VH-VL binders against q9y8t7. Designs and how they scored, part 2

Target 1, 261 residues: q9y8t7
Amino acid sequence: MRDSFLQKAIASAKDRTSLLEEIAGNCSPKPGRPSLSSSIREWVYRVGGAVIAEYKRCSPSAGAISTLDPVSYVQATRDASAAYSVLTEPNWFCGSIELIPYFARYKPVLAKDFIVSETQIRIAACMGASAALLIMEALTPRELQELAAAASRYGVEVLVETPDASHAVEASRLAPGSIIGVNSRDLKTLRVDYEAMLREVSKAREQLPGEVILVAESGIDSPDKALKAFKAGAQAILVGTAFMKNPQLREKILAELLQIP

## First folded at step 2 (VH-VL)

Design Aa5 (framework fv_acasunlimab)
Fold by ESMFold2-Fast, scan of step 2:
Structure Aa5 (fold): chain C 261 residues (1-261), chain A 122 residues (1-122), chain B 108 residues (1-108)
Amino acid sequence: as target 1 above (261 residues)
Amino acid sequence: EVQLLEPGGGLVQPGGSLRLSCEASGFTFSSYAMSWVRQAPGKGLEWVSGISGSGGSTFYADSVRGRFTISRDSSKNTLFLQMSSLRAEDTAVYYCARDTYLEDYGSPFDIWGQGTLVTVSS
Amino acid sequence: SYVLTQPPSVSVAPGQTARITCGGNNIGSKSVHWYQQKPGQAPVLVVYDDSDRPSGLPERFSGSNSGNTATLTISRVEAGDEADYYCQVWDSSSDHYVFGGGTKLTVL
């Protein structure tokens, strides 16, 4: 493996899973969790697209992003968001599983972490999460199938994050019924490549069945870029850093993106 | 140093049982799916069984289903193949192999054990 | 059950190009991996995901995969390339890895 960060993140996730199993071994998924896919479809039907607003306090590439608390973030984003993506990875993204209830009260929550065990999925559901992220790049095909099946047993939906259209098609085959995300990077710089993402989203849309929800996951920091992602074939976009850094930009982007009636 | 070491193997009578082990070192064992591949004398490679990184999913070739059981112990970084109801046609060199954790599908086996000879005869 | 077909043997003169085929129904939709095995040794991955090469392997090894045929190409063949070569895929319909029967490459 060439990506040492991914290896460290996976190892950390396995250690956290052991601790979580010891502390909360018998918890059951919280009842009444709203469906992520249903919310996305409702927003697409009503206004032509859905926004998954990501709460992310820090990241390896951006460092400290914002000190904004969950309540303030919800107040700024709730009216135009179909769902929240909540980072629960603590070491690099300043996340916590305890953040989930703050958002689950209002919208479906996607638990965003390096998920390597069904225990992580179960605990997220216990906290109120409706969906869990599976990173195709961090999992073998067998692990992806196993975790998707485990999520299904807990009533947890899956969003499989992929780097390109080829992987998106394979992810849909390996984990039928999953929401598919495209998150493209420039392999040389490891930076988000928005134009590559648009091309890959368009290619994936042409190859995936129409009922498969496609999410564009990176490089969206303006209304124009969001609209282009929807036009390329994404039903939803995931927006993180831009919303966290600028409160006024958040309201402006959300107001302009879907032209809510 | 990334490596897989297979200390098991041996001679066993038809109908007997034998457990193979494969010791992993130099990498985060539980992050990788593992497989067993065998090769009969003078013949080609045949995939036998696979297990996910978590151990929750197991897969078996039709020729061994119901007779062989794959398992792993992450605390010992060890992969196992419990073989029962052994037949003469199970005689082969058995290799453990590491599946990579990033591929379109059908991850390649990038690290292989040295192989362990299992002979099933009277 | 999915089947991969390889020629039993291929012969080539030193310095020439060897091509080893792997036939399978719609194999172009699958990721093909290639292994080299020398007598008494464990297999070594030489090409993966149709055309990618592991770090440290010679550029002389390359691959392609389209339609019903995948091909391992070894350019400027050396005596040390003499070995058995196996193709491999994951068959999602059966949840099995499948190996080809192997091709013995002989360098004249």
Scores: ipSAE 0.000, ipTM 0.396, lowest interface PAE 16.5, mean pLDDT 84

Design Aa6 (framework fv_acasunlimab)
Fold by ESMFold2-Fast, scan of step 2:
Structure Aa6 (fold): chain C 261 residues (1-261), chain A 123 residues (1-123), chain B 108 residues (1-108)
Amino acid sequence: as target 1 above (261 residues)
Amino acid sequence: EVQLLEPGGGLVQPGGSLRLSCEASGFTFSSYAMSWVRQAPGKGLEWVSGISGSGGSTFYADSVRGRFTISRDSSKNTLFLQMSSLRAEDTAVYYCAKEGTPYFDWSGYPDYWGQGTLVTVSS
Amino acid sequence: SYVLTQPPSVSVAPGQTARITCGGNNIGSKSVHWYQQKPGQAPVLVVYDDSDRPSGLPERFSGSNSGNTATLTISRVEAGDEADYYCQVWDSSSDHYVFGGGTKLTVL
């Protein structure tokens, strides 16, 4: 693996896993968790697209993004969001596993972290998460398969984050039934490439079975960019930094979706 | 042994301010959510405010929202309640309390309570 | 706002069984916790998650929760059980802990 931010994040996650196992012990997945995929399909049916709103207080590329508290964020985003993506990575994204129970009361929660162990998935489910992020670039094919299988045993849905269409197709084969994300951000350089993401989303949509949910990730900071992502073939978009800085963007995206004939 | 020490209380005039503190020991403070629960003389228990272990989430009863601020300093194992615009109706014994389980949601329970601090709001 | 209803007082003879109820709309779908408070003292957890007991508490304390009523049961009551008892839930719609009004248990 290339010497990069990604390697450091993975090493940190492995260290955190030992502490989480000790603290959580033998917890069981929380019953009654709503389905992420079902919520996305309902929003697509009703208005033509779904929004996964990400609560992210900081990041390596943006530094401190917002001091907006979870209550204010939920009030601003709940009525137009299909789901919440909640950062649980504490060192670079100012996340916390304690945030999951709060957001899970309102919408399905995607636990967003550098997940390298079954323990992280189990604990996220114990906290109330409906889905967990698996980053294809952070995992070997075998690790991806094993973690996806573990998620299935815990009743946790998986969103596999990929950098391009060819990886999206491979991820769908390695982890059948998973939601597939195309990330416009190069994790090694931390650069956002919205136009590349649009091209790769369009290519992935042509190659993936129609029932596979495709999510466009990062680079969406305006209603026009959101609409283009849906037009390219994404059923959902994941919006973090833009919503943390400007929660009203959510209202504008919904308004634009409702204007499509 | 879990201990929650609430030093002092106070007599304050209506409209005044007071800061309560709760010093914790015997557990990993930053791993547990904490709450403030009050009890007016001769009355029942009323939850006032809660804060997550990281301090990233705070919750308030409607009766104190906008007037009280809960905070914590994990480096000092101390929980705080800053009270402002105090009313006669805020007269109560204030208990700090530790959530019973680490990293679980707020459907849990306070498993350990401090001895309580009397706050009297009167002219 | 969610409301928990408890009887103001319950009287029981020593050695008998005391039952303290906590009423709430569909309370059986919530986790109910019970606290004992003696005069001049802080509350003490006696039952959590409907029916579980903290370590070190007498097995005489038990709980149940079904439908619209949760119940704290104290068997073979002793004089030392005289106290106020409070039920408590978390109301997710308001993000509040909700306490019942309390029940004074008298052992006569």
Scores: ipSAE 0.000, ipTM 0.403, lowest interface PAE 17.8, mean pLDDT 84

Design Aa7 (framework fv_acasunlimab)
Fold by ESMFold2-Fast, scan of step 2:
Structure Aa7 (fold): chain C 261 residues (1-261), chain A 123 residues (1-123), chain B 108 residues (1-108)
Amino acid sequence: as target 1 above (261 residues)
Amino acid sequence: EVQLLEPGGGLVQPGGSLRLSCEASGFTFSSYAMSWVRQAPGKGLEWVSGISGSGGSTFYADSVRGRFTISRDSSKNTLFLQMSSLRAEDTAVYYCAKHLYDSEGYTYAFDIWGQGTLVTVSS
Amino acid sequence: SYVLTQPPSVSVAPGQTARITCGGNNIGSKSVHWYQQKPGQAPVLVVYDDSDRPSGLPERFSGSNSGNTATLTISRVEAGDEADYYCQVWDSSSDHYVFGGGTKLTVL
């Protein structure tokens, strides 16, 4: 049969798990990790929305991204960021699990990878990650439940990435207490539809309990797009390439947020 | 409909300069990375340069680094390639190409190509 | 510098299956894309991310990628499939997009 990008990424992640088990042995989650959800709620209380800034050194579509080193990136972005999303996937995003400590010192870290095993979650926590990404489209319902339960045992929060409102509701049911993300990119086709994401975010907000944190992901590269995502009902947005290329965009997004009554 | 239009090329002498343009329509221009790919007469495809959707990141093949500059103007939906210190081996049909997904995407494929612009470098 | 190797030509009879290979060191760890180019025309994407097909392309086109070899497979070949075919990857170590030398498919 035909292999998609997602299937190849999952296969790669399974192969990497064996190496991670050898490297990490029986490490324990790092104590004192700050809560991702608490940070988002604090920013929402103070300024009406939160930014999860993504440190991404390369991507399939963009190639190598003009990138500051981790320390310089933190200095440029931390004043306006509630959290960091750190890519640990090495083959397509030039990521590494070893990047996590650079960010975890300052803000909650979301480990961003194709997570298919409990080992990946545990090791991310050993490095200092507060949360792990679970991609609904990459997992069966049973796998999602099992990985979310494993994360809970390690004291790791979960952000479940979904393509639409109906899946967002199902994800919240399958993984209670999780942060829910709606992605403007369809992970099967890899096409971005920002307007569809806004509609799905709005629908998800109406159906999800008020305490469930909703995150709008991908395609947010301007203050106007950020503002529209917050107005649609997202408490946080995940901003990737735009922050790597223009750290000062953070200040403009913050200025727009402060104008929301 | 998604399309890329490349208005003409030219004949230029060695050491000269030429600017290519590529006008985009039918998609949100600033959301997609773009590249220039060339093909010398009777030869294969060679990637020349790429630029991210915002214009913040640029990439160059070793053969053109320091001589070519890629840029874009989102207000005009136009991609540019400024070529300087041109050499005979730069003679080729130049294609502008759209990356399959936006700058945040998961693929390095080129899904939409311009018609190509012939650049001839000779005395 | 990363190099992709393609055979310069492949011949196939109408209705048969054509296989065009693209060789590269550990290419199975990269995503391979394939383009069709007919004389005087711009290239057309026919397979991306190893095995995915753009909307509107015939199911006769398929791809695979493992180890050191990626393969474009064209089943039930038609005269209209006669063209040059190029494989392409992005090489993370150099930040370059790399094309193979091209394979001329002849249908006779």
Scores: ipSAE 0.006, ipTM 0.479, lowest interface PAE 9.7, mean pLDDT 84

Design Ab (framework fv_acasunlimab)
Fold by ESMFold2-Fast, scan of step 2:
Structure Ab (fold): chain C 261 residues (1-261), chain A 123 residues (1-123), chain B 108 residues (1-108)
Amino acid sequence: as target 1 above (261 residues)
Amino acid sequence: EVQLLEPGGGLVQPGGSLRLSCEASGFTFSNYAMSWVRQAPGKGLEWVSGISGSGYSTFYADSVRGRFTISRDSSKNTLFLQMSSLRAEDTAVYYCARGEYLDYSGPDAFDIWGQGTLVTVSS
Amino acid sequence: SYVLTQPPSVSVAPGQTARITCGGNNIGSYSVHWYQQKPGQAPVLVVYDDSDRPSGLPERFSGSNSGNTATLTISRVEAGDEADYYCQVWDSYSDHVVFGGGTKLTVL
C-alpha cells in the first residue's frame, strides 16, 4: 500500500547517519548562512516568483539525468535562481554532502535527503546548508515536530514536503514557521502529477496564512507550467530534472515573469 | 551523428542462450537510460527491459524476468541483453532504444532506435 | 497490469484528417508518446509528452490526452503517412513501459 522505496530510503538514511556521526559528530553549524525564506521573499517582491534550482545527477528509476558538473550548473543558473536544492542522498540520487559547500558560496542551499535524524540536519548546516527537507510522508507527526525543533536549534530553516493541501495545512501547524512544499503524485502510478499539484497548491494557498511560503514541486518543465504554478499561489517553484537537462529554462521563466502586467 | 547500431542476431534452440549488443555513438552514453523493445513477426511492440544511465537500476517485463539480464559498459558505449532459457515466444526483432528519464518516472519517450536484430528461437 | 487499447486499423483518404485513439484507465494523468513504424523499419517518435513534436516533424502531427483517451491526429494525410502507429506510457507503479497494440493507418 505504501511505497516500499520510501521504507528502504529511510533505513539507508539511518545507517548513513550513524556513519556521519562517527566521523563528523563534533562539527558546528557554519555561521553566516543566508536565509532561504528571505531570498524567496526578495525574488517574489522583485519579479513575482522565486526559483529553487535543484542539482540532481540521478534518481532511482531514471538513473543518470545529466553529467553537467556543479561549476557549469552554477554558471548557467546562478543569476536567475533564488536558491539551490542539493541532493545529499548518495545511493539513489547520486548526491553528496560534499556538494553543499560549493553551492553555498552562491545561494542559500536546501539539503535534499531522506532526513530522519537531528544529526543529518546538523551536518548539513556544518557544510553550509541554510535549510533542510522534511518529507511529511516519511515521518510521524511527532518525528516531524522533533526534527523541525532540532532544525531551529541549529538555525536551519525547514521545507516540509507534502502531497496535498490537507497535509500542507497540517504540516504548517505541526512545524510553525516552515516553508511548505506541494509535491503531488498519482496514487496508482506514483508518477508526479502536475495538474494535481496545481489544484492542491491553489487549495493550500486559500487555507494557509499569507506569510507562509508555498513551493510547487511537481512536473514543472516549461515557462508556461511555471507561470501557472505561481498564478495558483506558489511563491517559489522547485525544479530538478528539467533544469538538469536545460539549465537555460530558468532564464526563460524569469523573462516570462517580467512580462506580466 | 546520434545512432544505435545492433550487430546481427541469431538462430537458437529452445532453452538456449544468446547475448545481444547495441553500440551507441554521437552522444554521451552514460547520460541516458536505455531499453530493449521487441516485436514478434506480425505483432506489435513489447517493452522487454530497461537500465538507468548509471547501471544502478534495472527493469524487466514480467515475461522475461529471471531469464534475461540487461547490462551496460559505459567505457565501450555498449548496451547488452543476455537472454537465457529462450522460448519460441521470444522470437522477435529486438530494438535497443534511448529513453529520456524523469525522477521516479523511469524511461520516457524513445527518441533514438537501433535498426533491430532478429532473434529466432526454433526447434 | 496497465493496458493501452488502440483500434487495429483506421482508413483515411488523402488530404483528410486521421485520428488514432489510445484508451487507458485515467490515461490523462500519464505522458503519452506516439511512434510511427513503416514495414521493415525501426519505429520513429512522432509525438512525445502528449502533444510535443520532435524537431523536423511536420506540423500535421499533433496529440492530445484527457480522461481515458489519448489521440494522435494527422491532418492533411499523405500517402507517406501510411504506417503502423503505437502509443506508449511509463507506468511508474509497476516500473514498466506499456505499448498499445498498434493501429494500421491505410491511406486510400
Scores: ipSAE 0.005, ipTM 0.427, lowest interface PAE 10.5, mean pLDDT 84

Design Ab1 (framework fv_acasunlimab)
Fold by ESMFold2-Fast, scan of step 2:
Structure Ab1 (fold): chain C 261 residues (1-261), chain A 120 residues (1-120), chain B 108 residues (1-108)
Amino acid sequence: as target 1 above (261 residues)
Amino acid sequence: EVQLLEPGGGLVQPGGSLRLSCEASGFTFSNYAMSWVRQAPGKGLEWVSGISGSGYSTFYADSVRGRFTISRDSSKNTLFLQMSSLRAEDTAVYYCAKDLSWYPGEFDYWGQGTLVTVSS
Amino acid sequence: SYVLTQPPSVSVAPGQTARITCGGNNIGSYSVHWYQQKPGQAPVLVVYDDSDRPSGLPERFSGSNSGNTATLTISRVEAGDEADYYCQVWDSYSDHVVFGGGTKLTVL
């Protein structure tokens, strides 16, 4: 990735993996983890789209986002959510792997972190995660394939986050059966670019088999933007900052979902 | 439409073997755990065996471990239960069940059930 | 091995609320699922993950789970609700699916 933050996050993740390996020892994945892809497909069948609600207390770009506790967040988002994305990165996103068991009680959990090791995937599964995020821009093709294979051995699904349609197609080839996310940035400002994401989702949908689940991940902060992402070809959207700042937005998005043609 | 079709019941003598099959359609087979659940005449539900979506993990009730083998064939969307060393107490209707998730835990669709009778 | 305890039978008048309990040590830390089984038929999932309902099920079915007791609640009971009801968990310590013994609901 072009900004230096990604490089620092990767280095931190490698250091944290060494510590996790020492602390966790030989844990086994928790059974009974619901399928992320199954939940997305069920919501698409019922209402035309799925929402992955992200619990994120802070980020480098937004600073402190919300003091909303997990219990209140679940109460506000459960009925409209197909899954939870839970930040486990502690240094920049105020995350914790210990949040996974709570959210996993209610919905499939996507463990969201800079995942660079099989150990991170195994420990997330031990805590109850159904899926793990792999960031294509943070990994070599070989690393992506090896981590996807490791996830499969633990019964963990993979969501591969990509910046554009061409990477989405490559990711689907390198990690067959993965859920594909599109998260786009403006190259000049490095800010999340909703319109670019929407264009890339449309292009990816045209190129990927219909069976591949597409997730739109950039700048969705209104019902209108959610509806447009679904119409562009995404089966699911990932909403973080907007839900943390305004949990009632979930009800408005659900209302729009029920109106999708 | 999700369908689970079970053609494999029958009458078997004690000590015998029988293979049950369950043909699945209407969903992405490899993304969901599958289980076998049985019900003896007039009795409650008893879980027998489960297999993860990828087939990597298999699970067995203590009463059948070492005698039964669960497997799946993703190319044919088919779940199997190979039963050996059958006992009279294995007599039951056997249901193929689709999980809502990657690991056995919640069954959103059930097959019609197939009767297995173990008797001389 | 983990054990789920259900009352063997519950009777309720039409239009009233039926409550079927499922007892288990620290069951509130498990995800509880509920199945309805009518005579001669395969079970049908009516509540999953403690309180979620499958698509197409009446809003009259609801669930709760805390401490040592999970409860299936059926409001405005109809004659068609007569069935056996089973609670079920996945026990991660033993890697086993565990069913309760079942509760026969009689509407009279």
Scores: ipSAE 0.000, ipTM 0.389, lowest interface PAE 18.2, mean pLDDT 84

Design Ab2 (framework fv_acasunlimab)
Fold by ESMFold2-Fast, scan of step 2:
Structure Ab2 (fold): chain C 261 residues (1-261), chain A 121 residues (1-121), chain B 108 residues (1-108)
Amino acid sequence: as target 1 above (261 residues)
Amino acid sequence: EVQLLEPGGGLVQPGGSLRLSCEASGFTFSNYAMSWVRQAPGKGLEWVSGISGSGYSTFYADSVRGRFTISRDSSKNTLFLQMSSLRAEDTAVYYCAKGYWPTDYSHFDYWGQGTLVTVSS
Amino acid sequence: SYVLTQPPSVSVAPGQTARITCGGNNIGSYSVHWYQQKPGQAPVLVVYDDSDRPSGLPERFSGSNSGNTATLTISRVEAGDEADYYCQVWDSYSDHVVFGGGTKLTVL
């Protein structure tokens, strides 16, 4: 079912959730959170695609990515981003739940973490998140359904991350109304595979209802790769490492893809 | 209560064909991957084929690829294995097995009673 | 193709601890599952995802997985534990479910 890293990340998330339950009490979702899906649809209508800009300071595969502060990141990305993906996982991605309120002032926020409990969703909403990531490979069907239902009760949208079209179709069936992400891996190396993601996005688009939003998440580091993802049927792309590391790429992607000066 | 019932075994001659079926109840059939696992007399378990909940993805062991076809009918809650070009080494008890997720072929929480398929030598 | 190796048999006295190994190259990076099969019966899942137990299974059954060896441990063995035990993984390189050859546990 899950590789060794996912199992460790899930165990860590359960420990963190126990601590959060003890510390955070019964906070209420912050009012006035903007919709992630509505923002994506508006950007698709206006310019043909949406960018979810990910603030990620480190990762297991890349190590330390950037020391760029949130203020500088928002200034560089705000005008052409539909939303922010904010890492809240602290051990491998250098994230923090406290980053959410800052980004939420400007755009809808997707809380990005290994979410295994309703408490994580509630606390993200308390901090201002509009949406929460659910990783299909980290959850049983029952867990996915229960967490999606909990998100709905808190007014939190769900983005279900899947590795391929088959998972995407099942995710949409199990969690109706969710945004669906495709983050594909090479079967031998388990590394992010851009070409596989394109194939799987195209296949998923053909099988999913037209109103389901598809997000492409694998290896988008150039304007050409982003355009191919949109052509394959994605309404949004999620871009992290490329924006954090390369200011020139940020300028090129925002100007050339979205025609924003 | 989860049940998997396998009525479709039999005796078949080499080169022949046979279709196995597995009737599921007690769970939402379309939400789970299903597999066929076989066991030759006195031998160990061998995975044969798997199919996702939607039926979109199918996988086959090298020994049966091109000869066997896995399929499912969600309206009847039934899993099928169409076997063709049968060989003596296909003689085994065939089990249908329920995956844990719609795309999880990695482990099986419920098994059918098994159906004997004998290919005459 | 990926191969899982189990000892063909293990003997243990009642009340003692049985350990059944499953060897595989870098098996610690896989999720290992264990099945119990009694004569004339279908297999029954006893451990999944290396160390998790299905609801209702005795806590005497446990699992571990690291490096090149996964282990099923049965503590305070009872006569009713006598069976064949199979380890199993999903091999993402070949898109195959792989079973070990099986271990016959004898309680004497």
Scores: ipSAE 0.005, ipTM 0.444, lowest interface PAE 15.3, mean pLDDT 85

Design Ab3 (framework fv_acasunlimab)
Fold by ESMFold2-Fast, scan of step 2:
Structure Ab3 (fold): chain C 261 residues (1-261), chain A 123 residues (1-123), chain B 108 residues (1-108)
Amino acid sequence: as target 1 above (261 residues)
Amino acid sequence: EVQLLEPGGGLVQPGGSLRLSCEASGFTFSNYAMSWVRQAPGKGLEWVSGISGSGYSTFYADSVRGRFTISRDSSKNTLFLQMSSLRAEDTAVYYCARDTLYFGESYPYFDYWGQGTLVTVSS
Amino acid sequence: SYVLTQPPSVSVAPGQTARITCGGNNIGSYSVHWYQQKPGQAPVLVVYDDSDRPSGLPERFSGSNSGNTATLTISRVEAGDEADYYCQVWDSYSDHVVFGGGTKLTVL
């Protein structure tokens, strides 16, 4: 299932990259981009955890999620968010690379897409992104290493999305200095499995060096679920659909974090 | 464990309205997207409408858009299909079904189905 | 709109292998699910995500999907397997669930 969708998404990304190479040619990364990892560490220092708020208008399985415009979303979320994850994939997630400059005015931006080329990373940085998503399941080990190295050359941080602790450890070794995300799914249904994600985050935290930032990415739709993810060892959580549907959830998560001793 | 109960359809005149319901039990209702699938007598399965677990996203087949409204009530664990401007071609057994459309994690398929409710549109 | 094509009927002798096809343009890039429906009953999921089986179902049900054809394979067919079988995809381009026309399996 994921293989079929990933094949389509990767093919689309390659086509979009060819067009971007034609149009954007020789752009250089925008100067003064804030660091994603530094923002996460600052929020962890202050309140015990960081929230990466995802602006996502639609997705393949959820369809149309929200009609919230970027201005309204930022007004509702900026005070409780360490960073924005911005979808730039247009065909299935209703994203656009042109959304990056707006969000980058307020917080570090993670460009969220099926990234298969150095050009996608460079252009995201030209638009103002501080970090780029690399999906371990969509890349060979060699491709992951090469794209992480390219990101480093452009001053772009990398968040490597992995399905479990063993892949998280491998990703950290293949792409040193990267932020590591855990996005776990039930093996039979491919549904996000929040409980599996908690177990895998806990296992990854035990195995990864303490300085590696760990992000929980699966099924967080309540303050209680967010708190459990932080207690499992994640320094940050990435939340998309729930925030698009209920932007006020971010403030409730922050309020709960402030109550932790 | 998982149960989807459809309390019954009915006979309705062309141009009339009818509301179907599907009562869910044995699982956390709000964690699952739900769909309505119909089957005309002697015909195959036709997807009608779907709704996300939170209720914010709704989907409709072209044949029913503007006439049918899908909704859910998590406090009652109940899925609804409000049908209006009914036509003879809407005559079918209507099934509610639990699907995997949950926060964008997988493409939908239906792991549990209700028993079906017959809706007959004729004068 | 995306269309799934199934043969209207397939006949097989008890103990043999039945193969039910589901044709679609580039269907190998879609995730295909299969349902069994017996007369007067609701459909039952038998294969999802091309080849996975729900817990509690016989292992003689299997699936494959590549190119322009997905296939439901039922090995060691039993009389109780007589039913209509439907393939299904989610068309992410239109946000629609699409069913095939159904195949009547006769065990004789």
Scores: ipSAE 0.000, ipTM 0.410, lowest interface PAE 14.4, mean pLDDT 84

